# Designs tried in a protein design chat: VHH binders against Serine carboxypeptidase-like 19 (SCPL19). Part 3

Target 1, 268 residues: Serine carboxypeptidase-like 19 (SCPL19), of Arabidopsis thaliana (Mouse-ear cress) (q8vzu3)
Amino acid sequence: SLLVKSLPGFEGPLPFELETGYVSIGESGDVELFYYFVKSERNPENDPLMIWLTGGPGCSSICGLLFANGPLAFKGDEYNGTVPPLELTSFSWTKVANILYLEAPAGSGYSYAKTRRAFESSDTKQMHQIDQFLRSWFVKHPEFISNPFYVGGDSYSGKIVPGAVQQISLGNEKGLTPLINIQGYVLGNPVTDKNIETNYRVPFAHGMGLISDELFESLERSCGGKFFNVDPSNARCSNNLQAYDHCMSEIYSEHILLRNCKVDYVLA

## First folded at step 13 (VHH; from x1 with T107Y)

Design a2
Fold by ESMFold2, look of step 13:
Structure a2 (fold): chain B 268 residues (1-268), chain A 124 residues (1-124)
Amino acid sequence: as target 1 above (268 residues)
Amino acid sequence: ELQLVESGGGLVQAGGSLTVSCAASGRTFDDYAMGWSRQAPGKERELVAGITWEGSTYYADTVKGRFTISRDNAKNTLYLQMNSLKPEDTAMYYCAAHIKYGLGWRYAEEYDYWGQGTQVTVSG
């Protein structure tokens, strides 16, 4: 693996560690999967570890790093024919989680296959390869084996993400080592209410310890499991979602990112 | 493991034509992207043409419209037809194979197997 000290478009050395490398997959090592890894800014030793899967053909996992939840963003948003400069973003999931950005299947980004047969892909093959990748990666990163582990991805990754969780669970059951401390999965986009596309963001925040059991149970009870496009006339659900939004917005502030929001809710 | 042997080089007058060929052995030829690179003394190696196993082609600006790359998978042979040759086309021409599926094939540095080359000299 390689620790990257600088990137084109970013002035000076990176203020965070960026690890890259290849992991060989398959019986004969005929697929080489490339990854990016960024440790949590808060507490990498104890914070969750997540593998982020960017869906869709031709999309590099660096898309997760640059456009979704990583510590960098392109400066400006209009294409002008040249690579725009990079800057640090104030809103990154790597402030509270360790994130692997995997380039899969072969043909995505720097990932490749050594044979024509290995280059051919399917959803099922990709799910198995993610499990194989993780087991090999954990061998080389034993300090992360005990961390709570999640599989995440955007909406294009919808089938792949749950399928990978299933393959990891089956692999554990079959005795594949190292055992992976799998806790679940996350589907979605960068954290704001207007960018949240799934009902799993609230359960994810609860599972990460970012909101209290009491707030989560109140959300479930009042909202009936639907946490976006909520009926405005449902005052209990709306009030609970406002409390949730307030708590989550404080997590991404530089002043409170190291503290969990643990509050009792107040019914209107 | 994979062997590439070029042939067909020689001396030709400016404005003339020449075909070079490359015989491949040791691996299945039709699984790879193939290319021709050239190197003149004191210059960097330049990828002049490439062709994928599916038949998509690439040509450097310096040869586009004059050179044609083709492959015969049944004979494991790669060809470069060079027309309207100029003295600046004088170089050692190398056959190359790109065996990494999914990585770029339009850059010489990404090719993994190379032949010994065949000399093309254009007088005029």
Scores: ipSAE 0.190, ipTM 0.583, lowest interface PAE 4.1, mean pLDDT 75
Fold by ESMFold2, fold request of step 14:
Structure a2 (fold): chain B 268 residues (1-268), chain A 124 residues (1-124)
Amino acid sequence: as target 1 above (268 residues)
Amino acid sequence: ELQLVESGGGLVQAGGSLTVSCAASGRTFDDYAMGWSRQAPGKERELVAGITWEGSTYYADTVKGRFTISRDNAKNTLYLQMNSLKPEDTAMYYCAAHIKYGLGWRYAEEYDYWGQGTQVTVSG
């Protein structure tokens, strides 16, 4: 895991703790699930712990962090060719709760599988994987075992959230360890625009120094500032998005800024 | 563990053709994206061709139209047919496998298993 101390677009060091990392799950470690973890600003030792599940397959957990209940928001309403400034959100749930933002299933964000069979997903499999993730995560974070625990998510998480709670409860009943102090679940419908979120990912990565100015400018020129629902006949845009995905893959694998790429990188 | 062994390299005249092949052992190819990379001394590895388990292909611009990647999953073998060879194609050619489902597969750095390589030398 990695503690993140600063972010491009935010002035100075983060006034909250942000951890990222992978947890291996499955019998032989066939799945690697990526997460973001933000400690409560109030009293992380005693405040509730929640795992927040973003809706739908392929949704980024960054949606929860930046657009739902996390401590940061973009300042501004329109993309202008640079990473929008980040500011603290006055109404963040992380002022009074510790929140895990999980990328699941494999193929969501930076989460991946090592075999085709492990990559195949279903709602039931995802529910079991969330339970497996939590048990392994608590082994690495024993200081949070006693915190009151909740599962939360948006409208697309409707069956997954209650199902995950049931898998956790069944696991506790069967004696799986560590026991999870499950108290309940929360379903919400935070305002989010997935097209806007997706269209900010590329400028966000550029602003964080994860991709070069040259790649970013090439993406802007070839894609016209639209990085979602790309027309397949626009081969230049598609090829540049593939280069972007490549540059991001080293961060995904190592939790470190990528230093080598066929496309230039900068360090944060 | 998956092991990859290349063969078929050698000396060829400019304008000629050569096929290199890669045999896998320990596991089958059929779940993975596979690729060929090349490296000349003092240069970075370059992925020249890739092919997914479903048959989608990628070719570097430097070889497009001249090289053809193919796979025979029943024989657990990957092929690279190289036509219209140029002196610039001289390099050690490596077979590689990409096993991380959900991540990109079109750059050499994304591949997880590598063979020992086979030398291709183009004179003239």
Scores: ipSAE 0.127, ipTM 0.493, lowest interface PAE 4.4, mean pLDDT 75

## First folded at step 15 (VHH; from b0 with G104P)

Design b1
Fold by ESMFold2, look of step 15:
Structure b1 (fold): chain B 268 residues (1-268), chain A 124 residues (1-124)
Amino acid sequence: as target 1 above (268 residues)
Amino acid sequence: ELQLVESGGGLVQAGGSLTVSCAASGRTFDDYAMGWSRQAPGKERELVAGITWEGSTYYADSVKGRFTISRDNAKNTLYLQMNSLKPEDTAMYYCAAHIKYGLPWRTAEYYDYWGQGTQVTVSG
């Protein structure tokens, strides 16, 4: 693991402890899963511990850190072809919880596989890998094993989150160690500035494979990097945003059925 | 451990063609993405071409349409065919291997193994 003192885009040293690292999992250690870990500001020894899941093809767990509940956010309102500077957010779940941001499966963010077979993914494989990751992580972080533990994630992780809870529970029942003090799961959408969210959602939807390269490039060209409050007389931008909204609404509709137990991003 | 040895560099006239080769040993060649990078004096290293085990290719804009990357998995050999060469193509050319599935293979940053390079010089 590494204690990170600075990040590209954040001016100066970080005013909080950020741990990053890899955990080796899978047959013969053939998958390396990367994570970010931020301790609670209040009482890390007693506060809940949560793993936050945002990973998948074309997405990174940094999305959780930046857009959901972590201590950092992008400075500025507009995507300009490069990642804007970072700043501290006035709201963060890490004020009252320890949060582990996992990049899974291999191919998400910095996570990788050492063989082609290990690189191939499925939802079931991801759920099992999350359990393997956690047990190995807790071996290296025994001070957190007794904390109340939750699995959390955004709308795109809806079936992975409850499936991971089931795998953890089954692993405990089968006698896998260390036992994980699983209490449940949390699903929800990020609480964030709509302008910032809108401008970065399009590039992240493209990176997640939810929209085609053709649509993304057309959006960039026609909208000039600004995807909110656009001039309605710009017909190409408006048409492309309508196509984007339609594509995203179909995806959200399919995933809504997994949200019967939704929870606000603020821990109750 | 993977070993990469380049060959085929040399002096060539502007507008000419040259093929550089890279022999790989020590690991199964046909499971990795491979690439060619170049570095001219005073310039940053540039990944000019890459190819995955399945045959998907990448070319930097500076060489697109002029360079062709290919691989012969039976011979454990990577090739770069360079056509319509320009003085700006003068550089040390390095063979590289990307063995970590899921990390970007279209940038030099994540290539894990590098050869010693072969010099390509384009005059006139």
Scores: ipSAE 0.320, ipTM 0.649, lowest interface PAE 2.4, mean pLDDT 75
Fold by OpenDDE, look of step 16:
Structure b1 (fold): chain B 268 residues (1-268), chain A 124 residues (1-124)
Amino acid sequence: as target 1 above (268 residues)
Amino acid sequence: ELQLVESGGGLVQAGGSLTVSCAASGRTFDDYAMGWSRQAPGKERELVAGITWEGSTYYADSVKGRFTISRDNAKNTLYLQMNSLKPEDTAMYYCAAHIKYGLPWRTAEYYDYWGQGTQVTVSG
């Protein structure tokens, strides 16, 4: 592990404690997971500990650190080819919590696998790997074992976080050590049930007045209430969905108050 | 490793319709945002449509109102329904995929996987 005292783009020393390092997981140690650990700026000993999982899948949790709830953010919104300047955020959760930003699975950020087979991952495998990571990490950080522990994440990690919590809980029940003081989980704009969420986009749009009653009725009739994974041979449904897409074309679907852009919004 | 194979291309009269398909294999389909790009002779490859797992869609201005992108995760298949086809739609159509949600998936350069393409020819 390494204590990071300064960063490119940030003037002067960091005013918070940042640790980075690798944790080897798997029986053969074929996976090395990288992490960013920011200690609470208030009371690290008593404040909650949260592991943060960025979605994607495969996005680095540095995105959590820099774009979500961490203590740093880039100045400006566009990369101009030079080292981007960094600034402190006023809304950082690290003001009241210890946050462990994990890059998982292998291939995310600086995390890697030593074999081709080890690079292969699944949601279920990732859940197990997170538990393994935490068990190992806590051994090296025993001072945080007693802290109330949470699993957090956003976007695609909505598929991972609840399962990770379950794995942690099961591990505890099985007597794995150290016992993790898991209290719950937090999700931001999560992916949960993709089918339900995707299908509800049309009713939601209608409910929000983004599409007309006529179009909605046509969609329901032609698509049979299923608006995802539509058979392309159903021309009427496809056409109506095209009309729906037209209505939504200028609207950011994940946040209907925002304009639709080529790059997804980062809400920080 | 993810493999993409396009099909369904052919010759069609102007004003006609055609559906091209892309069969994905080797990895879980639902991990990827998908897109269709096309390349006409003497022109650059352009993204014509994209779709995320969440169902968000993108269309190039040239195909808005005429093309519909869709996916069937159960079949690991991507579709492009093309209506009101024009001679200028003549191109090799490629299926593309990337795993990173939240990136500029509306730009072809951010896709990591490509098929061999299927030829679509629209006669005037």
Scores: ipSAE 0.006, ipTM 0.221, lowest interface PAE 10.5, mean pLDDT 89

## First folded at step 21 (VHH; from f5 with D30S E54K)

Design p4
Fold by OpenDDE, look of step 21:
Structure p4 (fold): chain B 268 residues (1-268), chain A 124 residues (1-124)
Amino acid sequence: as target 1 above (268 residues)
Amino acid sequence: ELQLVESGGGLVQAGGSLTVSCAASGRTFSDYAMGWSRQAPGKERELVAGITWKGSTYYADSVKGRFTISRDNAKNTLYLQMNSLKPEDTAMYYCAAHIRYGLPWKTAEYYDYWGQGTQVTVSG
């Protein structure tokens, strides 16, 4: 592990404690997971510890640190070919929590595998790897074992975080050491059930006034409340959905109040 | 855990050709992305060519069209065919192995194993 005292783009020493390092996981140690650990700026000993999982999958959790809930952000949004300047954020969760930003699975950020086989990943495998990572990490950071522990994530991590929590809990029950003081999990704009999420877009649009009452009622009647994978033979439903699409054609689907831009995160 | 031994270096006239080889031992050769780096006196070591596990290749701009990297997994051997050699190609040539799946292979930064090198000298 390494204590990071300064960063390119940030003037002067970092005013918070940042540790980076690798944890070897797997029976043969064929996977090396990289992490960023930011200690709480208030009381590291008593404040919660959260592992943060960035979605994608495969996005670096540096994105969590710089773009989500961490203590740093880029000054401005444009890259001019030079080292981007960094600034402190006012909304950092590290003000009240220790946050472990994990790059997982292998291939995310600086995380890597030592074999082709080990490089192969799945959602289920990630859940197990996260538990293994934590068990190993806590051995090297025993001072944090007793801290209330949470699993957090966003985007595709919605598929991973609940399972990771379950895996941690199961590990505890099986007597794996150290016992992890898991309290729960937090999700931001998570991927959960794609069908449910997709289906909800229609009533959401209606609720936000993006489509009329009449169109919504027509959609409800013709589509039977199912607006995904519609039978092409249902012409009424198809036509109503086309009308819906027309209404939404200029709306940024990721955020209806923002400019219509490219998607920020890769969602499966 | 992987041993690399380069050979085939020597003195060649400008415009000439030379093939250097790298014999690998100790681990499964096919599990590694391989590369050739070179270091000239007073210059930094640079990756001149790379080849992945699946055979994808990379070349530095300075050698594109002149150098060809190839591998024979059955023989655990890496090759670099160098054509149209120039005096500026004079350097110690190193064989390198990359085992870090998921990390960049087009730079020398993440290569873990290196040979002792073979000297290539191109006279003008």
Scores: ipSAE 0.438, ipTM 0.714, lowest interface PAE 0.8, mean pLDDT 93
Fold by ESMFold2, look of step 21:
Structure p4 (fold): chain B 268 residues (1-268), chain A 124 residues (1-124)
Amino acid sequence: as target 1 above (268 residues)
Amino acid sequence: ELQLVESGGGLVQAGGSLTVSCAASGRTFSDYAMGWSRQAPGKERELVAGITWKGSTYYADSVKGRFTISRDNAKNTLYLQMNSLKPEDTAMYYCAAHIRYGLPWKTAEYYDYWGQGTQVTVSG
């Protein structure tokens, strides 16, 4: 694991604790799941602990950190430099909760598998992997095992979140250790400026290498840096946004290595 | 472990063609994405071409239309056909394998196994 002191785009050292790392899971350790962990700003020893699951297209778990309930957001409409500027938010859930942002299944963000079989995903497999992840994570973070624990996620994670709670509860009943102090689950989208969030998802995907330079440059040029509420008569911008959406949906398909998407558009 | 051995480098005149090869052993070659990177003195390493196990290809802008990557899974061999060579193509060319499913394969950062390289020199 790594304690992160600074992030590109944020001025100065982070005023909150951020940990990143991998947990090995699966039958032979053939899946590596990446996570971000932010301690509560109030009282991390006693505040609840939540694992947050993001289910939307094209998002890694850092999208939960940046666009859901974490302490950071992109600044307004400034697009200076190669990394979007970041600022603190006043409405972060991490002011009163410890939040673990998991990249699952393999292929989400930096999470990966060592074989094609391990890379194959299903809702049931993901639910089991979340339970396995937590048990291993708590072994390395025993100071949090007694905190009230919740599973959270947006509406796109609606089946996975309750299913993970069920797997954790069944594991406790069968005597799996460490016992997890599961209290329930939370579903919903946190309050955020949707126009700003949507506008930064495209540059973020480019910065992570999920879309090609060609597609990103075409999006910037045709859309004028605005990727929401697009003028319907601007067919080139609309077509480029469709290509972006298609590329993001393919990243999470089974049996596909991540690829750098190319420009694809048609004239009206 | 996967072993990668490049061959076929050499001296060629500008405008000429050259094919470099990479023989793989030790793991199932057909399961993985493969690529070619190059590095000239004083320059950053550049992934110039990649090919997935399904045959999808990637080319850096600097070589598009001139270079062709291909693979022969029966012989566990990766190829790079380089046409219309320029002096700026002079570099050590490395074969690489990308074995971690789910990580980006169009960047050299996530390639796990590397060969020793073969020198390609293009004279003006």
Scores: ipSAE 0.346, ipTM 0.698, lowest interface PAE 2.3, mean pLDDT 77

